# Ledger of designs, part 28: VH-VL binders against Leucyl/phenylalanyl-tRNA--protein transferase (aat)

Target 1, 210 residues: Leucyl/phenylalanyl-tRNA--protein transferase (aat), of Deinococcus radiodurans (q9rtp4)
Amino acid sequence: MLAHMPAARTFLQHPDPLTREIAEGYAGGSFLMDNGDGLRWYGVPGRALVPLTEDAGLHVARRMRRELKHFRPSVDLAFDEVIAGCRGHLPGSPERDGEWISDELVEIYQHLHTTGLAHSFEVWQGDELAGGVLGLALGGAFIAESKFHRLTNGSKAALIHLAEHLDRQGFALLDAQIQNPHLATLGVYEVTDKEYRRLLRRALALDVEL
Short names: E, the ipSAE of ESMFold2; O, the ipSAE of OpenDDE; V2, 0.75 times the mean of E and O plus 0.25 times the DockQ between their complexes.

## First folded at step 12 (VH-VL; framework fv_gevokizumab)

Design M1 (from J2 with heavy chain S105D; at its last look DockQ between E and O 0.28; V2 from the best seeds 0.00; counts 0 for: pae E 3.7 > 2)
Fold by OpenDDE, look of step 12:
Structure M1 (fold): chain C 210 residues (1-210), chain A 125 residues (1-125), chain B 107 residues (1-107)
Amino acid sequence: as target 1 above (210 residues)
Amino acid sequence: QVQLQESGPGLVKPSQTLSLTCSFSGFSLSTEGVGVGWIRQPSGKGLEWLAHIYWDDDKSYNPSLKSRLTISKDTSKNQVSLKITSVTAADTAVYFCARDLEYSDFRGWYEFDYWGQGTLVTVSS
Amino acid sequence: DIQMTQSTSSLSASVGDRVTITCRASQGISNYLSWYQQKPGKAVKLLIYAASTLQSGVPSRFSGSGSGTDYTLTISSLQQEDFATYFCQQYYSYPWTFGQGTKLEIK
């Protein structure tokens, strides 16, 4: 049974001050990371968005489509493991040369998980966690914070399955923040900050369940 | 420790096919997020990107040379190969292979964080 | 294609100097820019990525700045080992393209 995902206003007006503060920042179009100088809010002039469907531009290669069926998706079944994977600390996951997810940010994500703002999306091969996505759900917007793989194509599969899942659940926006060539192969596209904020406002108004 | 090493014929005749191999260690091209690219540099000139291959066998080519380029990988041997057909004197250069790696998913990107030392290829009759 | 221009092909400086190298893109590249160091007989070294992020292991005297089309590599206090050729590269869109390089020479 999937947990109910309240509208964004629930978090923007949340009685927990930390949840409220973080929700307000992300609703405003910013995101958190540690770039070596401590935890700070960041913005970008262009925002990378993941299409939710192939009709919207999501590109799933034939080869990857065949691979996708070998991955079983889930939500919030391995939250701590997903964070660990995203940090390169999960056994079998690749190490990372640098981390923007600091210890402080981990604590924040864990806290936000308890209040229902932060979530993990996992993909499994059998009983083995193959990859996953860490993110925040605000209304109909999912902010993909990070992803990891332990098995080959695990993170790609997680992202594709996430997009499909979000679409089925009525979400309108999947935010990947910063574009890169690998994301571009999936059809990830960039919009201006102004356009992003418009899309975000619209998405935040939706009341959907993850 | 990440290492890359280019190998090639040294000398190729015009109109022939140039075959290059990049052998690497310290990482695997089966790892998601990993890519290997070829870059060349004519003597006294700037760098030119040629082609790129990713862990999932996606390939990208410089449009100016696409018709002459073929990039491939052998993951089991930790090798990436590049073929250039119908070579001319303009293809004389030092050829490099380099790795790119996703630094932080959705938040950062390493572009060519490790390079080989390069191999000189001269096209001459 | 996006053209990357390093207007200064050669620059002379002394140890201890503050050095600035500029790179201009023909269009906005949204900080998708890297700086490299090249020395004869050695592998090319990544210095800066994402316009301003210092690569691990690179001395803090190196820094990157800029936005839009204009970017700068700065060496706050030049050391003897810093005499080399420096290249910028955009990875905003294919084909990836490099500047022509700036050779930093000893005065």
Scores: ipSAE 0.374, ipTM 0.771, lowest interface PAE 1.4, mean pLDDT 92
Fold by ESMFold2, look of step 12:
Structure M1 (fold): chain C 210 residues (1-210), chain A 125 residues (1-125), chain B 107 residues (1-107)
Amino acid sequence: as target 1 above (210 residues)
Amino acid sequence: QVQLQESGPGLVKPSQTLSLTCSFSGFSLSTEGVGVGWIRQPSGKGLEWLAHIYWDDDKSYNPSLKSRLTISKDTSKNQVSLKITSVTAADTAVYFCARDLEYSDFRGWYEFDYWGQGTLVTVSS
Amino acid sequence: DIQMTQSTSSLSASVGDRVTITCRASQGISNYLSWYQQKPGKAVKLLIYAASTLQSGVPSRFSGSGSGTDYTLTISSLQQEDFATYFCQQYYSYPWTFGQGTKLEIK
């Protein structure tokens, strides 16, 4: 059988230097932010991971399960609007959403979208963009950079629909980087940096597509 | 204007259940990302986070106290309640409620931007 | 858990003084830090979030700085209303934790 080229190698060996540099940083377990002192690489000692299924620990309340039926998921239909939403620039987003997403980082995400590393995952209610997730797909790992809502429960619905989509596509890892009390109630859990790097290496070896 | 106010019993006997209510105005728990948390401070000591409840009725508890805590809300009344079972003298503290704006963003800032004035609860015979 | 340490539990100062209050995290927290002001019987006030950003309505004499594990709150010219207890809090990693407080008293 002809040797298969893993999807992560596409970006780790990408001819575009920026795409390759960013893919290498994320493959090493780092992530980008601009916390007011310029764009920098960050890491956390406890990395937040989203379970892909309820059996793996994702908590989806019965009321939320019913509400999910009214949110239609899609991939890469509204990338620029998802970025704007993640920056709090769309009606309905919290005022301080995405303060770490500088203008420079927006341009980087837009570039990475053209090279296939960055993606948007959308949820719709009718023709309205209700919420979404901005992230990077690297092998079987999806690094969820940010999420937003325009309509009530839109960001939560986007995250849950994304987890289900990733499971169907054979992804192994949905990375939310930094834990907080609300993410914990959804079943988001922390692993040590050592365990994260182990899980990430396994996920990067998978040949799956968003 | 965002305002929060705690109310509680003042005095509770050991082994009983402590019930606290946070009444607030100037925001709603129907807004995505909005939560209300409880924090306590024993006399002359530091602050200890107890629990949060969010707009979607998801709840988070301090793991060291989780078995004794119950948080609930009434969105239409702009109220959040906390119950602590089987109290002891160690539960004597000033109890605060505070607003938590959990942004829809994974990496946003998470702080208690508005607090109540606190209510003292003493556990004694 | 990330422990937050304010090594000074009490300090004395006079009106007009420049005062610094320090807070150290047991590991790096990437500026995920807030400062609060507490006066007895009054609502706790958020002063600074994201290590250095002033909350709306906070006087400009307050400032925050630091990075990694070491953070400071500075009051450039102390006023009578600034005598209070000051707490730091990290929100980098769950569970969120507070420093033990630094009480600022009149000399």
Scores: ipSAE 0.194, ipTM 0.583, lowest interface PAE 3.7, mean pLDDT 86
ESMFold2 (binder alone), look of step 12: mean pLDDT 89; pTM 0.913

Design M2 (from M1 with heavy chain S60Y; at its last look DockQ between E and O 0.71; V2 from the best seeds 0.00; counts 0 for: pae E 5.9 > 2)
Fold by OpenDDE, look of step 12:
Structure M2 (fold): chain C 210 residues (1-210), chain A 125 residues (1-125), chain B 107 residues (1-107)
Amino acid sequence: as target 1 above (210 residues)
Amino acid sequence: QVQLQESGPGLVKPSQTLSLTCSFSGFSLSTEGVGVGWIRQPSGKGLEWLAHIYWDDDKYYNPSLKSRLTISKDTSKNQVSLKITSVTAADTAVYFCARDLEYSDFRGWYEFDYWGQGTLVTVSS
Amino acid sequence: DIQMTQSTSSLSASVGDRVTITCRASQGISNYLSWYQQKPGKAVKLLIYAASTLQSGVPSRFSGSGSGTDYTLTISSLQQEDFATYFCQQYYSYPWTFGQGTKLEIK
């Protein structure tokens, strides 16, 4: 059974100071990363959003749709492995620089996982972890921090399954932060920071289960 | 070690079809996130992106040349091919293939991190 | 299409000089910018990606900066082997496009 996801206010008013601080930053429209000079808060003039459904613009190619059935989704079953994968440290996964997830940020994610703010979304082929998404669930907003693959199409499958799962669970926003050509092929679209903040405020008001 | 090598006919006559092959090693086009692109450079001029193909067979073309370009891959042979139809003197250039790699996903950065040496193609009657 | 403009097509400098090469995009590209070095008879070399991240193996005298539409490649102390042509490239959206190049020549 999946755990209940409390409203955003639960984290914004959380007794843990770190959880409050991080929740406040993300609720404000910022995100954390380490670009080599230490952990900092970032914003962007345009924010990349993943449509939750095909009707909303999510593009799932026919071939990929056929492949999706071979992936079994789960939530929070392999959190540490997902982080490792996102950093390129999971055995069998392609090596990658993934350096914006520093050791310090890993500790933060792990801490936030214990308080219920950070989550992993996994896809499996049999008993093998094929890919996953690391993110934060704040109200009805899921901020997708990173994703990885170990098997071909694992990360794409993870993202598509996540979008569908979030939709079923009543989420309103899937945030991918920065647009790129690969995300665009899935229908990811960009909004202004102002528009993003409006959408975020609305999403934060939702009390849903991941 | 990642390596790419372009091969082509060297000389092509106008109106003919130019066929190019990129052979690579040190990586696989079956790996998610991997792409291979073609870029050309006329003598004394800048670089022009032509086409790109990814592991999942997604293809992208320069709109100015789309009608004449066909990119394909043979993953088992570690090869990417580019065909250019109805060539003219304007297609005379050094043609490069290069690998595109994603370093980070949602906050990802992409670049052509490895390039071939290039192959000169001259279109002349 | 996004147009990439390098305002300087050629630049003369001496060994030891601080050199700056600029690149402007016709629209915001959110740091999806790479810098390349090209020398005759050699493969194009990636120097900087994500506007400011130094590619592995590239000397630390190279650095990238900028945001939005304006980006800069800096060589803090020019070495003899740095005389080459430098290109910027946006990979924010298709079609990917390059600047026209800046040829760095010995004074």
Scores: ipSAE 0.028, ipTM 0.638, lowest interface PAE 3.2, mean pLDDT 90
Fold by ESMFold2, look of step 12:
Structure M2 (fold): chain C 210 residues (1-210), chain A 125 residues (1-125), chain B 107 residues (1-107)
Amino acid sequence: as target 1 above (210 residues)
Amino acid sequence: QVQLQESGPGLVKPSQTLSLTCSFSGFSLSTEGVGVGWIRQPSGKGLEWLAHIYWDDDKYYNPSLKSRLTISKDTSKNQVSLKITSVTAADTAVYFCARDLEYSDFRGWYEFDYWGQGTLVTVSS
Amino acid sequence: DIQMTQSTSSLSASVGDRVTITCRASQGISNYLSWYQQKPGKAVKLLIYAASTLQSGVPSRFSGSGSGTDYTLTISSLQQEDFATYFCQQYYSYPWTFGQGTKLEIK
């Protein structure tokens, strides 16, 4: 498996046409979905960002901080299971209405994992995969595509541990794409699409490793 | 089968505390992403969201009513409770509880997918 | 607070009609909008969320559209069981707020 992630320019100039095309789309502020009518590029007028630290606005309640101790984080140890969990295909994961991760998109994520663009971030309780985040690492931006849990609080713990990991690694941006009320409890905030693209460009210039 | 049912006092005098209970089955508030909210409807009028509680005990209150509202849960009993202090005639309404399910991915939308039948509370002297 | 306005409080229609119900937000809500159906003595039913996504088990004659501040619920061929009150709701920002409702009555 890859020992580290290359900088954004490595993917924007990647010899593999698919990896290059996907990297270009995300670098431009779009994201992929398959809403049953084939794979397409999308954007939203307000883009959701996760603060990487409590000083920047990440809210981790005292009770949740205690619970985090029971979740051990890792990177790229269970990529295929994280994808399956994000699709609701693992035992203990809730079923999903309107699954946007089609079979075609799974194959794309698996390919991007072999070229180093797509990654999984896992949290464990003992030997049990408790939850995880599927995403792309492009320069100093991590674009979170999906998350799941198998055990209670696994998805929340994965996102918080991911933010702290990204901060330690020098990332500038954790993109949660579309806001929702529960993400807002963690301090997730929206920026305009124009503001997002400016922030993303700055993050893409960073030479950091997941 | 997901079901929710409200229970309340029916009649409450002004200045009292109104206590409501939502009992539910077919899901658990121990499951990540699950929440229960309270909504009310005065006769012949629109719906007003009051409060929400999630599986992790995070709570949200309508700011216009926040000082008067307390929401809590008892996960082992499959119950969510709402208290409204210092009631007036303006609090006369049908009160509903409803489940929401936060999807566990970042395409995050939010909705009340299952509702109770509602319980009428009248504030009258 | 984001105000949700359903300008039409009552609408008369016949079985088989195409019906549209509109909802306007006081500011952009980024498609964070749901539609509900309410009948007397019955639980409220979610029809549509995310402005256009049909809830599981809801008949395909229901659809949602719109963006920004302006949203529409459409019933393509009205059935007798569709006579009810319809509410929109935004969940973009706290407090979550509802429209005043549109009562769909038999003509």
Scores: ipSAE 0.040, ipTM 0.600, lowest interface PAE 5.9, mean pLDDT 85
ESMFold2 (binder alone), look of step 12: mean pLDDT 89; pTM 0.916

Design M3 (from M1 with light chain T53K S93K; at its last look DockQ between E and O 0.69; V2 from the best seeds 0.00; counts 0 for: pae E 3.9 > 2)
Fold by OpenDDE, look of step 12:
Structure M3 (fold): chain C 210 residues (1-210), chain A 125 residues (1-125), chain B 107 residues (1-107)
Amino acid sequence: as target 1 above (210 residues)
Amino acid sequence: QVQLQESGPGLVKPSQTLSLTCSFSGFSLSTEGVGVGWIRQPSGKGLEWLAHIYWDDDKSYNPSLKSRLTISKDTSKNQVSLKITSVTAADTAVYFCARDLEYSDFRGWYEFDYWGQGTLVTVSS
Amino acid sequence: DIQMTQSTSSLSASVGDRVTITCRASQGISNYLSWYQQKPGKAVKLLIYAASKLQSGVPSRFSGSGSGTDYTLTISSLQQEDFATYFCQQYYKYPWTFGQGTKLEIK
């Protein structure tokens, strides 16, 4: 009987070299972006984490709770559109300048999507893509790379629905990388890099699927 | 064209409440990703961030002043208001409002890409 | 809180000069740094964001560089309209904080 390996091992030992390299970097606590100096690996002394549930600290305002019902969530139905939205290139979505998601990084995400490491999480109003989150699923950790909106509250709805979805699927960690005041209003909290790595190791050991 | 303009009382007595208004045009605070913040600058000193309000009415405050600050918005009037209670001479400053936009979640922001010209508030008896 | 330090409060230069203004953070801020220009009676102007990205409409003589804790604003050839006060700001960690400012004066 072939022992089922945890999902993280699938990517850490993936036959594709690029997938292995990226998985190893993220498993080590780093993330990729182009912040003006080309595509590079980054680490931060403090890591922003999104609570998966209200009991864990996720704050969903009553008004937003009412709005959430108008958004239908999905996974991996509009991956390229989500990337485009995150880059400000999706029609109807706000334009963005000087994105950290370079052309090179787009190619990497698209490649990782084919190997199953990169994912899109979408929210819809009817047949219209309202917003979404781009991220990586590694074991029980979801690294939220970017998000966008096309309709009002689409981005926030996507993130909240994602958190709930991850919780249902048995994920343990939703990583937003860098804290800001807006994220703080949702209950996003910061941990030290050391603590993050501990949490990450624990999450990576989980055999869950998005 | 994006524009912001601050208005205030000019002079406030100690222990009173300072009320400020930011009127803006060229954008809407109903648009997701839009935020308006208040920053102040005492004479000859650096800038200090005070508070932020977002399109979804989420609010953030400087922890050092949180107990005295209240920020609110009237989206229909394109206005953001800030109240500061129990003012002292230390609150004498030029007060600015500024816009910020979501640049690239979760790893980038346009930080205060447009500012008002500021309004001077003097706290004096 | 992260402290932002501009070690030079005042700098004198002439038109045509290459000018460098430095900003240091009390901890690494991963290029989450903006530069602003302030002139009396005018709105504060965003010059650089993400440490090195030029804001739209800003002359190319302005540039930003740096990493970790140390960042630099450079004006390659100073123009008359560039005499002003310049501030750095970190937006890496809440609360956002500003440097003390560097006043660029005519020599």
Scores: ipSAE 0.231, ipTM 0.731, lowest interface PAE 2.0, mean pLDDT 91
Fold by ESMFold2, look of step 12:
Structure M3 (fold): chain C 210 residues (1-210), chain A 125 residues (1-125), chain B 107 residues (1-107)
Amino acid sequence: as target 1 above (210 residues)
Amino acid sequence: QVQLQESGPGLVKPSQTLSLTCSFSGFSLSTEGVGVGWIRQPSGKGLEWLAHIYWDDDKSYNPSLKSRLTISKDTSKNQVSLKITSVTAADTAVYFCARDLEYSDFRGWYEFDYWGQGTLVTVSS
Amino acid sequence: DIQMTQSTSSLSASVGDRVTITCRASQGISNYLSWYQQKPGKAVKLLIYAASKLQSGVPSRFSGSGSGTDYTLTISSLQQEDFATYFCQQYYKYPWTFGQGTKLEIK
């Protein structure tokens, strides 16, 4: 039973059918995308994971350590703005950002936010939203769906601050799904789908809060 | 209007260092998520990725060539440079630079959307 | 490394023909695939990304399809400017790799 998953069972047994369905899919190791042929569940043979600490392999360049103090993190303060940023709809966002986030998927994220599964992690410089990460929190796993910046270093600062926050909160897993060369420079690494599912099961058993 | 242009020596002798420059306009390598990569095409062969450099000066190299490659940038001049040491005839190729854009990083729609026209480099005694 | 194979190295076709170029990956790449056009003396041009999405400014006669390990580029009605070499590229897993190319010759 779900008794060994006190935090995750909130969503795996959620009264809202959509929240329950999405939680089950992610708990099984899948993730959602809309690649132009409708919303579908995906898996990858090599799953990208972000180390939560420098000791675990997160690479934070010395200049970036200095810059991080200029970014103030928050949780769930600007959810709709973070979604818009992840879609490239805010000034300063990269060209063609967020193409897989369809209008339908936006509605789903907004719904999951009302039920507590979807979250935004923000970084600020003064009053400016500098960047953020959109993701799902399921037990001790955070599945980072997308990130963006509006100001220089905002996206990178958001990811690093998120990793630090997750470590402080006792999370075990920060999931970035797909590797790329820039993520690799931060120490992001791949595991097999089998190893991912093993790590995910352990993370789901944790009683932690974002 | 995004444009990239390669320049190089044309002819290099074996064992020397090959130096290439990519000059670009219509974008800045200071923009987060933007990178410039180098790709080469040996005569009659397919394309081979060599290296990337990113807005934050982080770098990635093709593992099979890593010990011979050095990539660098001058952001104020909108230029990226590639050096290949100890060249042999196998390094004879057309060399391209291209912009890569790491949007929606966790879903990895990473592609080379704008390319230069390429510059031929021949390694010959 | 993920090996990308374009089984046809060269093909000939006439203006107006429908042409299909195939690309096979050595493992599933989940539609993380681009198609490029290379013409002599011109910059390489991105045609298709995410396996099926048309790059801005590319004519609608070009289309991409496929899934898993098998992908295709289709030109529905070949035009004289389509004489070129076509490459697929996977960006699913480091290192990024390209197919060897398919040279399209217009008769």
Scores: ipSAE 0.167, ipTM 0.627, lowest interface PAE 3.9, mean pLDDT 87
ESMFold2 (binder alone), look of step 12: mean pLDDT 89; pTM 0.914

